# Ledger of designs, part 9: VHH binders against F-box associated domain-containing protein sdz-33 (sdz-33)

Target 1, 300 residues: F-box associated domain-containing protein sdz-33 (sdz-33), of Caenorhabditis elegans (q9u232)
Amino acid sequence: MATVPFPILCLPDFVLQKSLKLMGVVEHLCLSILSKNIKQLIATLKGYPKCFSFKFVPFTSLTVVGERFKHFSFRFDIDESSQNANLRSYTDEGTYITLTVPGFTVKHWIEHVAYVLCRNNSIKLVLWEPNIDEVYEIVKDMRTVEVVIVSSEIQSCHLLKLFPSLRYLGVYKAPISAQILTYNLLHLEVKTKVTLNDILISNCSNFSISGNDVSDKELNFFMRSWIKGSNPRLTKFYIRNSLRVRDPYLETVLFQNIDYIETHKKIYWRTFEISRPDGTKADVMWDPLYNSYFNMTVQH

## First folded at step 27 (VHH; from kc with Y100W)

Design pa
Fold by ESMFold2, fold request of step 29:
Structure pa (fold): chain B 300 residues (1-300), chain A 122 residues (1-122)
Amino acid sequence: as target 1 above (300 residues)
Amino acid sequence: EVQLLESGGGEVQPGGSLRLSCAASGFIFSDYAISWYRQAPGKQREWVSRITSGGRTKYAESVKGRFTISRDNAKNTLYLQMSSLRAEDTAVYYCAAQDWYPLTGSYKYDYWGQGTLVTVKP
């Protein structure tokens, strides 16, 4: 059972802290709703690893990730009339535990879980066809650092204004926009069509592309443009799950009119080096085993 | 809602076969590398097999030749065909959807299932 019997509430704080250090995430969450004292003890428990990752799928689920990739997922059970919400998860035995606090909404749960289980109020969002304003109202008191958005449309300017701490953005369904491409992100991941021009205008440090048809000729043009100084903030550019098969004339097409050095060759991948006139170098590679069509890393 | 739901676990005699399934929803399944992991009683979770979005497969040495991973992108389903099962294969089997994170140069495990128990009787 996830719900702790009332006798544990009678223990002295020192004994309770020792017991809490032996418990897991689900037990901590269950206990944290029983009293403010227990909530505070859990939130400030020294020598206990807090979760490093906190993901929110609005109105659907909440996931915390602890050590060794353990996932603790809870589903919201929402009363449509009141917007009161319970958290529900099932056990290894196929039964469910339900956590109920009178009057708790989704927003209350987000704040509670972050306070009790996480190191800070940073949040990662996975959004499916969202109402962005509604999501913002739920998470505005959190520091949103990562958004993965699966949506047919994105109000790009509005999204970027609402989340000023954003450093990682994944765009999985909507056509990529110039507003997002030129934004100064640490990481941009796109799983929709990306053109050569989109790559050239991008201002992110790390650009990951999936499910695309960028050709070796286009990559050649990109690399020649990079050698001449394009994409000055770029550190990593990565294409996976390409729609294309690697051109059998790779050295001829991909590196046409480019001075390069082949630095490594293994069964599954090859590594090359290209340089700017100022001496800045980049590693270029691919690995068919990991579906890596093209990977360029600037040596900083 | 993002879900990975394993099924097909159960009890089997040594030398027997089982097929595990992992039904995926709430994300673009065809874009992910999907893996099977297992955790035996008293042991750490270990990797079993991986299939990329492009269909390339890789296996842990302990299961090569006995296990076959496959995926059906039309059904959003991952499979693990297990044959010649041994007592050492007794474990909770998990599927995990992974995406490549170029910032770290590694896979980050985005989603995990709840697991399905496979028991191979002595």
Scores: ipSAE 0.000, ipTM 0.211, lowest interface PAE 14.1, mean pLDDT 77
Fold by OpenDDE, fold request of step 29:
Structure pa (fold): chain B 300 residues (1-300), chain A 122 residues (1-122)
Amino acid sequence: as target 1 above (300 residues)
Amino acid sequence: EVQLLESGGGEVQPGGSLRLSCAASGFIFSDYAISWYRQAPGKQREWVSRITSGGRTKYAESVKGRFTISRDNAKNTLYLQMSSLRAEDTAVYYCAAQDWYPLTGSYKYDYWGQGTLVTVKP
């Protein structure tokens, strides 16, 4: 890194600290590249927003969310020939400043931004459409408390091994393996075809399905299974089907052999309460016609 | 125009019974949860009972076993059957229609009646 001599770099630490407190993120990012000392000083600044979320769209963008919901937005400008990248720091007004460091790649920038803004604290890592192997290499050194992955392509076994802190998974197109379904996820969102068996073997707390056609009979079976004690970790089950033309008042199939209480009723949706023998209750919201969704929330 | 009109209030002796009615108009009564509230002199308004649009009932602990809430959707009317009345039950009783929001799991109080006075004299 070409150390450009800046007068500010010659200031005593106590003066630098005062000055740094008055500077913005872009300045911190720039100066921290120029001086290891400044980089360290920035990391020790009091009152600096603590980063808690790091959203990475591979080779595209980076969003950092700090304390009090302060957002820092970045984009990568990549030279395809060299794989070097510039960093564009965006303002809330949509303007940006480009940071250029010779030899810096996307990886270098991610690490640098994480160091400066997150101070190597444990963060929530959010990955959108990642190539798992490539992204892992970039983020493997980051301290994470939880990982969120939304992807159209998933390598199931490899994914779980690489990201033990995985808590949220979005599957948009890829088939879902039994390993993923049975994994202890907090939230699984699926926009691909699922079977009843997939639903029944799932072990996530919050399971959301969209773009499917799960029948009332299948939902009935699911509820019955739950009542019998399946997935004690379940907090929410949501499914949005394709629109169907059916009688919205018929619940005979949905609640066959299930004791239920109707709690609320409106023109296009109804809510019910079901219970386990152990006393655990769940609220069921059902809109078979207009929105074609089923939502079951377990009461805790 | 939305209207809730309470009736049936009056004076009653301790241990007596009274039936309150709340007639609703101007909205889809069957889609709303309806509650009874009461306000005693010098006290804050307190929740008494609720019946959901699905017919599920809930009662305050102070009236449980003594009061029965019911509704007739065909008549757009809410009822409160009060039995074993006590001096502490003396209050103006109000009915309120509430819209339930499934996304938030919360009720919004949309409409209130003017109230009917119940006096239980010791």
Scores: ipSAE 0.285, ipTM 0.692, lowest interface PAE 1.6, mean pLDDT 86
Fold by OpenDDE, fold request of step 29:
Structure pa (fold): chain B 300 residues (1-300), chain A 122 residues (1-122)
Amino acid sequence: as target 1 above (300 residues)
Amino acid sequence: EVQLLESGGGEVQPGGSLRLSCAASGFIFSDYAISWYRQAPGKQREWVSRITSGGRTKYAESVKGRFTISRDNAKNTLYLQMSSLRAEDTAVYYCAAQDWYPLTGSYKYDYWGQGTLVTVKP
């Protein structure tokens, strides 16, 4: 492989370091491929944006988020025949520079970008619509502190094994297994059909469901179950995009056999407070106008 | 024009009772949380009690069990029934209307009254 002669590679380290400080991310990415020494020098640069999050749309794009919400945007140009990929680095102005390394695949680029921008620190990995098997092979060697997956299709059992640090999960069209529901997720968003039983067995802290028809009786049962001590980890349960209309008369159904206090009212907003025997309280908001039919927030 | 007008203040002996009123106008009273504050001479203004738009009440520890806050939405009036009054309760009492923001769950004070003086002395 004809090494593109870069005179800069012949410079002393102290000069290189000074020069590198004046260069951008694209230059760093390029030079770090050419020289292990430069790669190491980059890792020691002061003031380099610390990256903490990778948003990966498989085989499409990569967004790296650094300090102060600085974004580095990349796209992959993949040759389907060879599976080699070029990396397009985008500027804020919408222009891009294409980086080409013979033999580099998406995996190679992800690893390289992670090394250069994140300095092998643990990162939050956000996966959008991944093929779990394919993506896992790409990201399995990355140091992750948190994994967020938004997917229309998931293999639940396999997912938990592959990503033990899974904390956030979005499921749009896939059935959800009891294993996922009972898993200690920080956030679970489900757009597929959810039953009352699914809700009752859930062990996530923040549970969002949408496109579901949960009746007031079912919600009543859920609240009663919570009052009795179900899901002590619950911080929030809410239903989005409900077609239900607020009915003041349904209050009697919603809070049947529940001690509650109306705490707030404002125009169409109504907030109620329910309590566990142990003193834990939750706010229940019933507002269909803003596409939030039911919102229960546990007070901390 | 928004207005909060406190009344009912006066002189009372220790152990006595007094009822304060705050008449509100110029805004949707029923949508607001309303609070009583007081400011003693040479001291900072302190929170005394609050009643939410839903009717939930809270009290400062110093007045708990002695004061009762209530509201009449039909009359746009806030009340503070004070009992077992003490010398330390001497202050100008203010009512404040606080707007509640449903999306954030936060409060913002929008309107204040001019205050009514309560003096507890032998």
Scores: ipSAE 0.324, ipTM 0.717, lowest interface PAE 1.4, mean pLDDT 87
Fold by ESMFold2, look of step 27:
Structure pa (fold): chain B 300 residues (1-300), chain A 122 residues (1-122)
Amino acid sequence: as target 1 above (300 residues)
Amino acid sequence: EVQLLESGGGEVQPGGSLRLSCAASGFIFSDYAISWYRQAPGKQREWVSRITSGGRTKYAESVKGRFTISRDNAKNTLYLQMSSLRAEDTAVYYCAAQDWYPLTGSYKYDYWGQGTLVTVKP
């Protein structure tokens, strides 16, 4: 049903709605570009689940995920001279279908797909090397709740001003700035180099770090600093280091000069409790054999 | 929040068996292909096994015939039955929910667990 015969467009609205409930997401998108009436019917169709996840990679792709379907990705085919864009996607039969609307740009497609297929206006952005002002103009009326910065060509402070509702930020290859570290985020994910000082100045609630090797001595200093009151907003702190075999006595280094209580002991992980003077407690999870992760959760 | 929690790791003698579990939450588990990976000390992470949303399985040659992957979509749980264990199977085992859909472009949505250690000793 990638291509629907034109006679279906002549059906009364109540019959058309029943027919639409039997169709898939690609068929809905195909029909939605043929008729404004059908577009509206699909967008308001009761009893047909819409996507719960909508991810935009500017000028490259869209991905939707829903209850009736798995990941459906749409690739942009853009005419560089005119900026007109087509969408291409796999069908359920494993072939490509191309959707064309005269004069449609990436902006038109983003707005159209979000309106027709998604439960709300929330989107996730994956930013490679786009002009951030262009991206903002495309998505400014959407609720941008998550951004992943994959490249270093995006100005971090400008991005934060453009998206004041931002709750989740990932920084993969770009150098991380103090503006990002100190911003009040719900979640900050970092796959680029960070220092101990960067960790100490951070103001996010959940901090996830990978692709770094943070030593037990550095983690010890962090925990002592936390006990003295650093990182007051922190709720979860997670580091995934490069895997390596631990030295047998490194547990002593990690908790040196820290009062702690071991609260759980298994072969593959152990949990410890540390406390601030005001009584605030945190659970620390530690791997006894490999330096693969460090996990601290503040008890609120 | 998305969570993948591995369990069932431990110490076992050569030739022994273990069953690993991975409990998933925070996403529609039945829509994902789910994989097991492992990482031995000082080595790169390597793929072990994968099961599609439709139940189709694949295995790395090093474990074929000894390991069996399965899933229970009603319980949002992935399993790895490991038998005839060898010293080279010693590693931290991770479950991962990865987007294998061919049209996702140059990016991936990766969910990884914290890992569970399997140690094979004499």
Scores: ipSAE 0.000, ipTM 0.132, lowest interface PAE 13.0, mean pLDDT 76

Design pa
Fold by OpenDDE, fold request of step 29:
Structure pa (fold): chain B 300 residues (1-300), chain A 122 residues (1-122)
Amino acid sequence: as target 1 above (300 residues)
Amino acid sequence: EVQLLESGGGEVQPGGSLRLSCAASGFIFSDYAISWYRQAPGKQREWVSRITSGGRTKYAESVKGRFTISRDNAKNTLYLQMSSLRAEDTAVYYCAAQDWYPLTGSYKYDYWGQGTLVTVKP
């Protein structure tokens, strides 16, 4: 009698399915490794949390966010000599269970977790001084849609080639190339110094800039450029400057040669409406005193 | 305590004019958009007009060209000048203050007055 090491594997599918519905993520992950049939059954379970976010911090952690913002947190325990990795599944209480599969690498775990918990093959990468080529080898079979770079050593332009499905890009501390700026990203977040020219050549829909000192004159020029038809894809433009003390009601420079309507005002911020000749409108929120930010949202 | 107090309601003949006032207290009036609503007997409350904290005005189509909304921030008072009044304008008129959230582009918090009755009768 072939001692089936795992009696659960001998259960009829209908019983197994019922049992699987009562099991947690760790059990699903484990059983899915043991049986292809179980893996398939899990994939067909109704109500399986749709994965909204699959975040991979290379060689460190994996975070899956499901429906109702349920978080599944994993960490990698990597053997540097063999590159084999164990997976630690963490609970909200801070405890963890270690999953060990002989021969599994980080790549194996990512793919396995994605298959079991996520029905989509999309991944968010958070890069902390990593070798991008090494990371690419791990995620190349997945669809990378979001990348956050927190290193000045990583060439952001290379990312566009590596990740053709990239929609969201965060660039922290790294220089921004013209290729990145002119790329049709859905969202570009930059925390490095940006020039007016950089802003003007940008082609992203949502452009967020922090850690800069963009003057009212420069913002004026940007708005005028937009009014003239620059970046028709723009939905949102946000700049947070360094803190400065100024008169929050002095908009003469900001709106020079621009027709505008003041819509709202508070002690620290004011909102305005500007329009293109084609009828497209944008809301401008300006806070020069408290938060030192400029936000323009195009109305669609 | 937040308070909105409407006044100026009464009876008027068709074609006549009336000026409503809404006195506000208990909050920073200048930071809020304020609106007039009305509710006719047996009907649902309907929006009439709004003036934003920046002074931008909007009107329902039914009152456009006849009503004028204005505000005096120094007096914490909202006004509605009504002209060319019609029988269908008969309603209890309410003042409402709405907090604008620029990040979401929405009004979230509403304060309401008790209302003032306007009756347009021949």
Scores: ipSAE 0.285, ipTM 0.692, lowest interface PAE 1.6, mean pLDDT 88
Fold by ESMFold2, fold request of step 29:
Structure pa (fold): chain B 300 residues (1-300), chain A 122 residues (1-122)
Amino acid sequence: as target 1 above (300 residues)
Amino acid sequence: EVQLLESGGGEVQPGGSLRLSCAASGFIFSDYAISWYRQAPGKQREWVSRITSGGRTKYAESVKGRFTISRDNAKNTLYLQMSSLRAEDTAVYYCAAQDWYPLTGSYKYDYWGQGTLVTVKP
């Protein structure tokens, strides 16, 4: 059947820009594959809701988070013989929307979506596969700022070599390594075993651990070490979903030999302040309603 | 809420075959990567195989060529076809779903099944 021209493509740029501002992410992606002029106009729109995050699961999916944290998820349909890929999204009416560009591979799609919606070209990766060299070839021209490792076989030193600008790292299945712990990360999230020694050698600014059995005695040693100057880059340290249950009224072991001020006291929620000799202060708290076994935040 | 229920375990002779199933409920199965793990008595839990939501597969070296992972998203079911079974394959086999999506600002717990025992007779 005959192709009908897209009348929006014939409008003056001023009218096009006003019309485009009324459309959402899916409409922008659909239109962006039709014309270089529209692609460029969408990429430079004033007042268009910005992409808060751009997340890539290699060979599986692409997620854009827009205004009010609405998620727009697309799945790749990949032709193995040609490596051509379609993007598919599911509508509220139960129908997939399929975006097809002849010759587009997964790499072409991530570059296109980044250009149109998130021009800082930063991506977040979720690594299910152990062979990160294959993934690197797809994303090497992008700035990878965040990686979550869900494979037990990822080699941490190789990952850090491939992504030297890495700021956020999640380690969900692999054993944590000294190379990762001492790396200068903005945020490190670990869901595998973490020992007291691992905490003490860490060089990240924000350290989150989950599913661990770190004791109050070990936390006491950590805090005394921090007071003496350990972990100088640390700003936030969280333990969530601990294997231990906090006794909200038993602080004797936790604060043994520590000068502190209790700043708030409520049933099951208490906040304390500790200090270094140089006057640097940190808030310490826990909240069983949010599975927060231990939360230390350095005041700045 | 979330359930992963393994089945299909049992006793088998060396060189035999079994097919394990993992029925999933309480989440959108097609959005998740799903893995098989196994744990022999007194041993650490060991990764066996993974299949992504897009269908890409990976295998531990110890099972390559003998095991095949697959998924049926219409039935919310993960499968592991095991062949050429050996005594060292004796273990409790678990399926696991990892919440890779969404990762921005929130986190869902790892989901594990209860396991199904596979015994390869000596």
Scores: ipSAE 0.000, ipTM 0.190, lowest interface PAE 12.9, mean pLDDT 76

